# VH-VL binders against q9umr5: the designs that were tried, part 298

Target 1, 268 residues: q9umr5
Amino acid sequence: SYKPVIVVHGLFDSSYSFRHLLEYINETHPGTVVTVLDLFDGRESLRPLWEQVQGFREAVVPIMAKAPQGVHLICYSQGGLVCRALLSVMDDHNVDSFISLSSPQMGQYGDTDYLKWLFPTSMRSNLYRICYSPWGQEFSICNYWHDPHHDDLYLNASSFLALINGERDHPNATVWRKNFLRVGHLVLIGGPDDGVITPWQSSFFGFYDANETVLEMEEQLVYLRDSFGLKTLLARGAIVRCPMAGISHTAWHSNRTLYETCIEPWLS
Short names: E, the ipSAE of ESMFold2; O, the ipSAE of OpenDDE; V2, 0.75 times the mean of E and O plus 0.25 times the DockQ between their complexes.

## First folded at step 12 (VH-VL)

Design pi26 (framework fv_nofazinlimab; also named pn99; at its last look DockQ between E and O 0.88; V2 from the best seeds 0.87)
Fold by ESMFold2, look of step 13:
Structure pi26 (fold): chain C 268 residues (1-268), chain A 122 residues (1-122), chain B 112 residues (1-112)
Amino acid sequence: as target 1 above (268 residues)
Amino acid sequence: QVQLVQSGAEVKKPGSSVKVSCKASGGTFSDYAISWVRQAPGQGLEYLGYIIPIFGTARYNEKFKGRVTITADKSTSTAYMELSSLRSEDTAVYYCARGSYDSYGYEPFDYWGQGTMVTVSS
Amino acid sequence: DVVMTQSPLSLPVTLGQPASISCRSSQSLVYSDGNTYLYWFQQRPGQSPRRLIYKVSNRDSGVPDRFSGSGSGTDFTLKISRVEAEDVGVYYCMQGTKWPFTFGQGTKLEIK
């Protein structure tokens, strides 16, 4: 039978948002056990990402234990960062496919429709001032805020993204890399019409340089130094890039063509 | 010349709720931490929680979980603290405070409201 | 929670003499960015608290130079080189490194 699928939602989200995705899985892979984790819903999704990682870890352990053949993760938006941290901190995970559904894997820096709802005035050039403080780091958005014009502040103050990227020294870096590399496939999904993830290439480990020019994954220092295993995964043929135009941020989990093209092949 | 003006004193019965307002003037509001602390008579300061209005949500001291709600209205530059299921030990002066930015970054508690006495009596 | 312990809790001082208030934390207050988020506040009778010192040793604008802060790691001190009558009140330390951010229990400064 098919491996169980675990779904991790994003910012201001809940398990109900995935009803169409669940329908698609049931129709194409009948009998698949799908669990959409009902943790950190709505405004609780703004809690520190390490708190979310701990809570989601506790929820996935029994699911993985019942499925010794492995599980799949589908992780949407901010949830893709939670899942990547899970793969690093769990020395006992059995994840085959990690499907990153429009997630800000290299961080967020931009005035976008989604963040414009949170930030009605343009704030991207100034948000670093509170995000890179203990007060700001208590909120998930600040845990992956990545201001390319204040790299020194990002590297020193980020309590989450700079650590899971291996951009700042920490005692667990070697173990986290080893754990992450046990994943079978990393499936990266996103597109230019997302409207929220900024730059949208963050979903593919691309990001701005100091001039706001987007450098692709293979040009990033974290890739070149293989700090958490991206170069190793690519060399194994374990990274799948599945870009799709025409999909807004809230529609990734309710588009059948996207499911059939980018998700279904990896749910065996 | 930032000023924080809080709502007036309240006398409440046990089991009821109180909502204290904190209106900011003379500066921006939405991208600062707006903190709430309280001080029971003759006692020290206790941090209840804070909101960064641009994020629209608050961090709470867990000892008050379920009883404290902190919100902000960006259009009026006003923060609110609501405490429910009031008990006699909630009798205190409630303060709001806003931070500031300097050359070293964000610093808390630069501006304080005048305080709001909340008295819980039967 | 990080416990902040002040001593003494009551500090009677003769006018013109120095005063020293200790604040000790249950764990290091050094944050990942290298900063130490330790603050001192003064509350005069009947008034709102006022920030005196931020990040261990930085005096706020309008705070007299007779006030100074020092310390590192877990041990911090507020000093008043010459106590004046207007210094009467309660002094609090606070840590801002680890949520929930916490205050010391306060030190009441009185003229003897």
Scores: ipSAE 0.829, ipTM 0.918, lowest interface PAE 0.8, mean pLDDT 91
Fold by ESMFold2-Fast, scan of step 12:
Structure pi26 (fold): chain C 268 residues (1-268), chain A 122 residues (1-122), chain B 112 residues (1-112)
Amino acid sequence: as target 1 above (268 residues)
Amino acid sequence: QVQLVQSGAEVKKPGSSVKVSCKASGGTFSDYAISWVRQAPGQGLEYLGYIIPIFGTARYNEKFKGRVTITADKSTSTAYMELSSLRSEDTAVYYCARGSYDSYGYEPFDYWGQGTMVTVSS
Amino acid sequence: DVVMTQSPLSLPVTLGQPASISCRSSQSLVYSDGNTYLYWFQQRPGQSPRRLIYKVSNRDSGVPDRFSGSGSGTDFTLKISRVEAEDVGVYYCMQGTKWPFTFGQGTKLEIK
């Protein structure tokens, strides 16, 4: 029997977005129990990420308890950050494969098509003003907004991403790292034609420096310091990188070639 | 020149809903966040929630358990606060207040509306 | 929720004398960025509240310098060096560090 699969959606999303993904899984792994979590749908996806983590945690506990052989997570866009935190706060998770579909692992900074759906005028240079305040941090978008020109504000004010990445100290950091390291495989998926996640290398733990030059994962302080276990996972052979060109942000869960290449191999 | 103008007083029956408006003038509406605060007669201030219009959504105080809805219409520079399932305890003056972004961040409550009395009785 | 406690609740003051209002929070108001999101508001009879002080000690434009805010962590004070007739009203502290944001119960300043 195949391990159950839990799917966590992204911003302004719902379970219907994963119809094609479920069809692919049913074709290649018939009998797999797939649960797409219908929590924080639509506008509720803007709730603070720690609140979402708590809600998703309550939903995944009984699913994990019923699957002593383990479960797989497929987490899309913003949902990948929710899953990052879930793996850190749960001292008893049994996740084998954590599959992250184009998630802004090091944050978001860009005026892409996604932001233009929210803001017709470019807001990239100005979001730091509201986001790095207690008012802004009550919204999920601000929890992972990472302005490379105001990195000091991001490090000090981010209530979520800076903490789960170990970029700012937290009393629970050592426990969060040990919990995250329980994961069997970290499967990172993304690509240059995404059009939303900016920089697209954020899906692979790369990000802008102050000059907007992208530094890859191995050049990041979070990796070099092994703040939450990336260096340890890589040394263990547990990190899978699966970049693919030609895929837009809303197509990661509905492209058959992507599924067969990057997702299917990790659903044992 | 910045001014917040609220709609007029309302008298409502228990179980009904009320929708209070707050029209902002001066400045660019998208550069604000709007908070809603209430004050029962002779009592202190209570925070209901706030909206950041550029995100198109609001954050609510759990005390109101899904009864409060805050919206904004950028085309008319107007924020709204709707409170449903009204109780006698909801009798209060309802205020909107603006916060603005500057080069160094966000500061709340730089301008307040004049207040809207909502009376819930009989 | 963070509980904000003001004292005294009633403050009769003679014109020209100083006045002092205390505000205590149930937990530290220092945010992760090092800022303390503590605010003071004045509400004159029949009027909307007006912000006097932001982030503990910064006076708003147009607020007389006889008003000053001070404090740190959980203990804060609003001082009026020389009370004038126009200062009659209720004063509120508020914390904006942790959601939901909360107000003190208010201090009514009256001329005796």
Scores: ipSAE 0.824, ipTM 0.918, lowest interface PAE 0.8, mean pLDDT 91
Fold by OpenDDE, look of step 13:
Structure pi26 (fold): chain C 268 residues (1-268), chain A 122 residues (1-122), chain B 112 residues (1-112)
Amino acid sequence: as target 1 above (268 residues)
Amino acid sequence: QVQLVQSGAEVKKPGSSVKVSCKASGGTFSDYAISWVRQAPGQGLEYLGYIIPIFGTARYNEKFKGRVTITADKSTSTAYMELSSLRSEDTAVYYCARGSYDSYGYEPFDYWGQGTMVTVSS
Amino acid sequence: DVVMTQSPLSLPVTLGQPASISCRSSQSLVYSDGNTYLYWFQQRPGQSPRRLIYKVSNRDSGVPDRFSGSGSGTDFTLKISRVEAEDVGVYYCMQGTKWPFTFGQGTKLEIK
């Protein structure tokens, strides 16, 4: 039988967004038990990410317990960060494939059309003021806001991304790295036509330098220092990168070709 | 100069709801946190919650168990605080306040509204 | 929740004399960025609160220099070097480090 699949949604999403994905999994892997976690939907997805991590943890623990052979995680957008954090704090998880579906794994610093209704263009350069404060850090978006022009503020004020990345020293860094390294495969999915994740390379742990030049994963300090295990995972062949063009952010979970190419191979 | 102008005094029956408005003028609205604080007669200050309008949602003090709803209308630069299932204990002056930015970051409560008295009585 | 404890709760002072208010937090107010988000507010009779001090020791614009804030970690103090008649009111400390942000009980300053 196929391993159970757990799905975690993204910002402003709900479980309903994954109806096509469920269909694809059912067709290609009949009998797979798929659980789309219906937590922190809609505006509730703006709650602090650590709060979300705790809620999702409570939901996945019993599922993992009933699946001694392991489970797969499909985590979309903001959900990808939640899942990475889950795998970091859980010393007993049994995740085989962690599929990060268009997630801002290295953070967000953008003013895309999709976010313009939320963030005016001018806010990209100014959002650090509120985000890197206690008031801002109570919202999920600020938890992974990564302003390349205010690195000191990011490193010191980010209460989520900087920690799970091991960019700021903390007592649990070694343990979290150990826990995260329990994953069988890290499948990174994203693409240039996403329109939301900015830069889109963030889905592959790429990100801006101080000049807003996009650097790849292997050029990032978190990789070079192996702060949370990326270098180790890559060395043992556990990282899969699956870029795909022509897919908008809201279509990653509803594209058949994407599913067959980037997701299905890892649902064993 | 930034000003916060709140709606007028309210008299409500127990079990009803009240919605207080706070209109901001003299500056931008979307990227500043609007905080709501109340003060019962002769008592101290209590933090209800706050909203950052650009995010479209508020952070609430769980003490109120979901009775407080804070919203913001960016088009009118107005924040709202609604309190439902009113009780006599909810009788208080309700204040809105806005933060500001300095060279070191965001600081809350730089500007205050004049307060809105809400009286809950049978 | 972080508990903020002020002392004294009542502070009668003679005009021209100094005043001191203590505020203690149940846990450290140092945030991850190294700042301490401790604030002092003044509320004169019949008026809205007014921020006097932000981040422990920074005076807001228009606040007389007779007001000063100090402290670190969990112990903070607001001092008035020479109390004036206009200083009558209630003073509150507030922590903005951990949600929910919380106020002290308030200290009522009166003239003897």
Scores: ipSAE 0.917, ipTM 0.964, lowest interface PAE 0.5, mean pLDDT 95
ESMFold2 (binder alone), look of step 13: mean pLDDT 90; pTM 0.925
ESMFold2-Fast, scan of step 18: ipSAE 0.809; ipTM 0.913

Design pi27 (framework fv_nofazinlimab)
Fold by ESMFold2-Fast, scan of step 12:
Structure pi27 (fold): chain C 268 residues (1-268), chain A 122 residues (1-122), chain B 112 residues (1-112)
Amino acid sequence: as target 1 above (268 residues)
Amino acid sequence: QVQLVQSGAEVKKPGSSVKVSCKASGGTFSDYAISWVRQAPGQGLEYLGYIIPIFGTAHYNEKFKGRVTITADKSTSTAYMELSSLRSEDTAVYYCARGSYDSYGYEPFDYWGQGTMVTVSS
Amino acid sequence: DVVMTQSPLSLPVTLGQPASISCRSSQSLVYSDGNTYLYWFQQRPGQSPRRLIYKVSNRDSGVPDRFSGSGSGTDFTLKISRVEAEDVGVYYCMQGTKWPFTFGQGTKLEIK
């Protein structure tokens, strides 16, 4: 009776990370069919995002076809960007709630704890050099690297995020917008203590300007131009914002209070 | 200064594997892509794949996918290319190469290793 | 895959005369950033290749000014204004616009 739930993991992640989330869903919505997609696990999560979108699309089509009442997506971290593109490229998706768990929807610009262990020196200011090249764009991290000090390079070289956000022209933009607008609810979750997603407001379509001052969703050209439907969704009452402090990046899918407050109400 | 030094020539049997090393010396920077290219005797250049060491994973030309593995060891500044299930047509000189940065971005293949001859003979 | 076609494949030239090598791609090499990721390499007998030209027309440090690259879209040329004996070798174009990155067949420059 409950709509099936499809879970898409994040960078260097796998289905194992969602054990607690599945327990919570089983407690509050017993009988829900939950499918955690185990594609692009671990280091394969570094594959180009368009390749991941294609693979996840092939996996979700039969699930959606069996659920005429609709499905819910729970997409964590980088997985939220996969789900953004999935909703745009699928002409016939039947997604009710798209629940984005701390995903860098406007991109990433920051020295995360994750990146610091690779180098003793901050890498944030130099990643643009490799990321905004054809070599770098074959890696998922570079597909959503958004250096606010080199916004022209991001706009011109991003093979993924700039296109799905409508920040650069694409022949399919009108169709992608139409498809995305079929979503029932866009549930955005994130918070200031995440420690990985930088700025954390990227999870709510906010982002840095050239001075690293965060501008919120309603100040973004993407929103103001309604490039892929954010303004239309907000006017329709379809955008839910659920910020929560005190939650680190790896805890969004395992915090009971977060689940009860931000996720549970959107699983029907 | 940047220098790439490769391991020595190898003679291998069909069906075996070969692992070629490429040691980068000079500098402490590892954000460049390390590319692997081969050249059969008297033939042209083929791109096998590349690795960006900071990401810890590689991209492979589909022609070699499933047989080629490219890795990097940041602690020794060494990249490796391993090719398995060797066939006579894999006889070639294998080159590693890396790029350089200008003010606007990355440019590949500015620095090349000396090459490693791999001979596959029965 | 993007196919890179060079012509001629064999280029006999008299010392001191100009030489010209053509490289044609099966699709445009203009990347979304407006740059064209077309490269020229020289391989002298028994040596590793070396990059001569990056992004169509930019000459690498240490490369003599007698070498020049030009072109746009799908059609590119490497010119040597006056061939010297040390220019003997094989010249390759390469595209880095679309993965997998591909090389031309090579043009062997020989002295007559």
Scores: ipSAE 0.741, ipTM 0.881, lowest interface PAE 1.2, mean pLDDT 90

Design pi28 (framework fv_nofazinlimab)
Fold by ESMFold2-Fast, scan of step 12:
Structure pi28 (fold): chain C 268 residues (1-268), chain A 122 residues (1-122), chain B 112 residues (1-112)
Amino acid sequence: as target 1 above (268 residues)
Amino acid sequence: QVQLVQSGAEVKKPGSSVKVSCKASGGTFSDYAISWVRQAPGQGLEYLGYIIPIFGTASYNEKFKGRVTITADKSTSTAYMELSSLRSEDTAVYYCARGSYDSYGYEPFDYWGQGTMVTVSS
Amino acid sequence: DVVMTQSPLSLPVTLGQPASISCRSSQSLVYSDGNTYLYWFQQRPGQSPRRLIYKVSNRDSGVPDRFSGSGSGTDFTLKISRVEAEDVGVYYCMQGTKWPFTFGQGTKLEIK
C-alpha cells in the first residue's frame, strides 16, 4: 500500500487549492491517505514561521505515529520552509519523500507580478529596514526575506531562514542537521516562469550574490559547509531536481504534466 | 512633516465595541509599522498591537487577542483599531504611533497621534 | 513577557540639579543582530508621549543634549544633566527586543 501524504499550503492559501493534486494522487495511487493541513489559512499565513511550525508539528505527529512505513510531505511555496523546519525539529519524523513545490529555500528578494501589491518595486530595496527588526520578524514574509545587498543584516536578524539554513549558528544546529538527514528524498521543483519566487532558483537552493548574479546550490556556503546536510544528501543520491518551464506560481499543484513528471515518481 | 490625526472621544457601554481611526499625512504610509498603545487614567502605557500596511495584517498582544482588530486602508492612509466586548477596565486614552527609518533601519514611535479618550461606563 | 522595572517611580528634583532614572529588564535586551532595542519616552502632562532616546543611547533630533541614555544587557539609565522646568512629566522605558513589546511603570519627575 502507499504511504500517507501530508500537504502544507503556502502564503495566502488554503487546503482548497489542492483539489486537483488530490485527484491526481487518487488516480495514480488509489487508496493513498492524503491529509491537507487546514492551518494558518489566508492572512494567518503571515504569522511567524516558528509559530506555524509549532502548529503544523502538532497536526503532523499523530499522522506519522500511525504510519510505520513512513509518510510523504508535499509542501507548497512558503509551506516548503515550514516543512524544512519540521524535518529539523522533529527527532522522530519518518518522512520518505519531502517534495518542495516552488518554495524559496534560500529566501525571497524582489517584486513579482503576482505580489506587486505586497512588494512594489520601490519597497524591494527598502524592505530590509523593517524586515530585519523585531517588528518585521513577527511576519512570515520577513522570516525569509533575503536582501543580497544587506546580507549581513539578513544573517544577523533573520529569526528563521538564516537559522534553519545554518547560515547563523544555533545551539540546536547539530541535532537539526541529524534530524533533517533522516529524510529519504528531497525533491525540489520550480521554474523560470513561476512569476512569484524571486530568484526562481531559490527553489533549488540557488540565490543572488551581492551583484544579483545567481549562484547555484553547489556554490553556496551552506552547501559547501554542509550546514544542514545538502552535500551529504546529494552524495547519497537523495536530492532530485525537477525544473519545469511554463508554469506560474499558482499552477504547480494543478498541472497534470508536472504531477506525472516531478511528483508521482516519489509517492511510493 | 508627518502627522497622525486620531478620531474624537467616545463614550461606550460595557459589551459594545469602539473603532478608533488614525489618519496619516505627509510621507509614505504603507511601509511603516503603525502601533496602537493605550493608557488608563493615571496609569502607564500598554501595547495592543501593530500593523505593517503593505502586509495587510497585524500582530496582536496576546492579552487582547480575540478582542482587538487592527486594519489599514492604504487609499486613505488611515489605520484603525477596533476593540470589542468593552469592559470598564478598557477606559483609557488610545494612541496610534508610527516609526521612521534612519541610516541603520527601522525605529518605532517617532510620530504619535494626539490620543483618543475612550470611556466605558454603565 | 519581558518585565521592565523602573526606579524610582517618583523623582522630586531641584531645578538645575541632575536627575537619573534606572530601567531593568527581566532578560537581556540584546537582539541577535547585536542591537539593544531599548527606548526612552517623555510624557508631559496632557500630551502624547515623545521619544527621547532610541537603541539605548541615540538621542532623537530636537532632543536637548542634557538628556543621555546608557546601559547594556539588562540595566539601563536615562540621565538629565541639569533639570529644567519643562522636563516635568512621566518618563518610560520600553523594550522592543521580544514581542510583546513592554513598557516600564513610568517615573514621575517633579520639581521640589
Scores: ipSAE 0.746, ipTM 0.882, lowest interface PAE 1.2, mean pLDDT 90

Design pi29 (framework fv_nofazinlimab)
Fold by ESMFold2-Fast, scan of step 12:
Structure pi29 (fold): chain C 268 residues (1-268), chain A 122 residues (1-122), chain B 112 residues (1-112)
Amino acid sequence: as target 1 above (268 residues)
Amino acid sequence: QVQLVQSGAEVKKPGSSVKVSCKASGGTFSDYAISWVRQAPGQGLEYLGYIIPIFGTANYNQKFKGRVTITADKSTSTAYMELSSLRSEDTAVYYCARGSYDSYGYEPFDYWGQGTMVTVSS
Amino acid sequence: DVVMTQSPLSLPVTLGQPASISCRSSQSLVYSDGNTYLYWFQQRPGQSPRRLIYKVSNRDSGVPDRFSGSGSGTDFTLKISRVEAEDVGVYYCMQGTKWPFTFGQGTKLEIK
């Protein structure tokens, strides 16, 4: 039968957000065991990402152990970064498809339409001051805050994203790369009308340079140096890019056309 | 000049809760960490937790997790620390403190409140 | 948790003489950004603590230049070159490198 699917939610989110996604999977792949993890819900999603990785790891181990043919991950928004780290720290994961739904894979820099109540319109230029400190790094959003005007501070102070992207050295980098490369497919989904993920190309490993010009994945040092395996995965034919216009941030898990085009083909 | 003014002394029974306020004036409130530290009679300083008001959530020392809640009201520039299930061991002076930004770095505890004595007695 | 140990706990000193307080951490306090998040505070009798030194050796505005901080890794020192009567109080070190942030137990400076 179909491989089990594990769903990891995003910032200020919970399992309830995925009710439509579960309906779609049941329609196209009846009998699929889908587990939506109810960890770090709501404001607990602001806990440090390494703490979230530990908690989600404990939850996924028994699911993976019961599925010798493999599992699929569907990871939404911030959850895509949790899944990136899970694939790197688990030397025994059996993930076939890692489906990243509009996740800020190269980081976030911008006041968002979704999070305007957290960030006043002018706040994006000043967040680097608190985020790049031990105080700020105890909050998930600071773990992937990537100010292109203070890239030196990001590289040195980020306790999470700079490390999993291989932008700063870590003793475990070689093992993390080896583990990540065991994934069958990396399915990247995102689009220009998201309104939250800034730049939206972060979902495809693109990001701002110092002039806020977006450089795509193949122009990133992370890719060129193959720091955690993106170049190797692309050469293997394992990276799928599925951009779609017209979808807002909270609609990625509830749009039928998106599901049929970008997700359904990768669920076996 | 930044000032932090705390609410007055409280006497509470074991098992009850206390909520201490810390009102900031003179500077920006939202994007600084506001820390809560306590000092039991004749003892040293102990870190309870802190809040960054712009994020709307706090980080707690595991020793107090489940009993302490730190909140902030940006409209009144006031932070609050609530401690529940009080025991005699919670008798202490509770301080709020706020940091500053210097040379692109965040530095904590630049400004301190005057302290609030909380006495827990039966 | 990172344990911060101060020595001595009681420091009697003669006016005009130098004083030195040691602070030792159970783990290195060097953060990934290369900074060492070690702080020194002074608490005069009946008052709130006051920050004297941030990031090992940087003196706060308004703090007399007779106060200096030094150290690296796990061993840190606060020095007062010439003790004055107003220096009486308890001195605390604190680490801000790893949560939960922790204080030393305090050193009481007294005039002989």
Scores: ipSAE 0.772, ipTM 0.895, lowest interface PAE 1.1, mean pLDDT 90

Design pi3 (framework fv_nofazinlimab)
Fold by ESMFold2-Fast, scan of step 12:
Structure pi3 (fold): chain C 268 residues (1-268), chain A 122 residues (1-122), chain B 112 residues (1-112)
Amino acid sequence: as target 1 above (268 residues)
Amino acid sequence: QVQLVQSGAEVKKPGSSVKVSCKASGYTFTDYAISWVRQAPGQGLEYLGYIIPIFGTANYNEKFKGRVTITADKSTSTAYMELSSLRSEDTAVYYCARGSYDSYGYEPFDYWGQGTMVTVSS
Amino acid sequence: DVVMTQSPLSLPVTLGQPASISCRSSQSLVYSDGNTYLYWFQQRPGQSPRRLIYKVSNRDSGVPDRFSGSGSGTDFTLKISRVEAEDVGVYYCMQGTKWPFTFGQGTKLEIK
């Protein structure tokens, strides 16, 4: 039989967005138990990421305990960061495939469709002022806002992403790295036509330097230092990169070709 | 000049709701957070929550979670604080206040509204 | 929650004399960025509070230089070098390092 699949949604999202994904899984892997976690929906997705991690952790523990053969995670957009932290803080997770579906793994810097839809003000260059404060860090968006022109503020004030990526020291860093390295496969999915995740290469651990030139994963200090295990996973053959053009941010979980190419092969 | 002007005094019955407004002028409304604090007669200050208008959502003190809702209307540059299931101990002056940006980043409470007295009695 | 404790709660002072208010936190107020998010406010009778000091020791524009803030970690002080009649009111410290942000009980400064 197939391992259970746990789905974690993204910003301003809910379990309803995954109805097509569930259809695809049922067609190719009939009998798979799929649980789409219905926590932190809509505006609640703006709650601090560490609060979301705690809530999702409480939900996944019984599912993992019931599946000694292991589970798969499919984590969409902001949900991919939640899953990153879950894999680090859980000293007993049994995750085989962690499928990161267009998630800003190195952070976000850009005026996205979500930001423009909510408000007419372009805040890309000014969002650092509120985000890198205790006030801003109580909102999920600010937890992974990564302004490449104020990298010192990001490194010192980020309460989530800088810590989970090992970009700033944390007492638990060694344990978090050990826990994360237990994952069987890290499947990274994303593409240039996403329109929300900026730079789109953030989904593959690439990111802007101070001149807004994108440096790929292998050029990042996080990778070179092996801060949470990316270099070790790559050497193990455990990292899968699956870029696809032509897919907008809200379509990753409902595109059949994407599913067949990037997701289906990793559901055992 | 920056101004925060709050709605007038309210007298409410226990179990009802109150919605206090805070109209901002003299700056770009969406760029600054708005905090809400209260002060019972002769007592100290208590932080209720705050909103960052650009995100469209608020953060609440757990003591009031489930009863307090803070919203912002960008078109009218107005923040609102609604408190439900009112009790006599909710009798207080309610204040809105914004923050500032300087070389240190974001700092709260640079400008305050005049306060709105909410009395809960039956 | 971080508990903020002020002393004294009542401070009678003679005009022209110095006044000092202590504020202690139940845990360190140093944020990960190295900044200490401690604030001092003045509330004159019948008025809204006014921010005097931000981040321990920085005076707001328009605040007289007779007001000064100092301290580190968990122990902070607001000093008024020469009390004026207009300084009558209640003074509050506040921490903004950890949510929920919390105020001290207040210190009532009165002329004797």
Scores: ipSAE 0.719, ipTM 0.877, lowest interface PAE 1.4, mean pLDDT 91

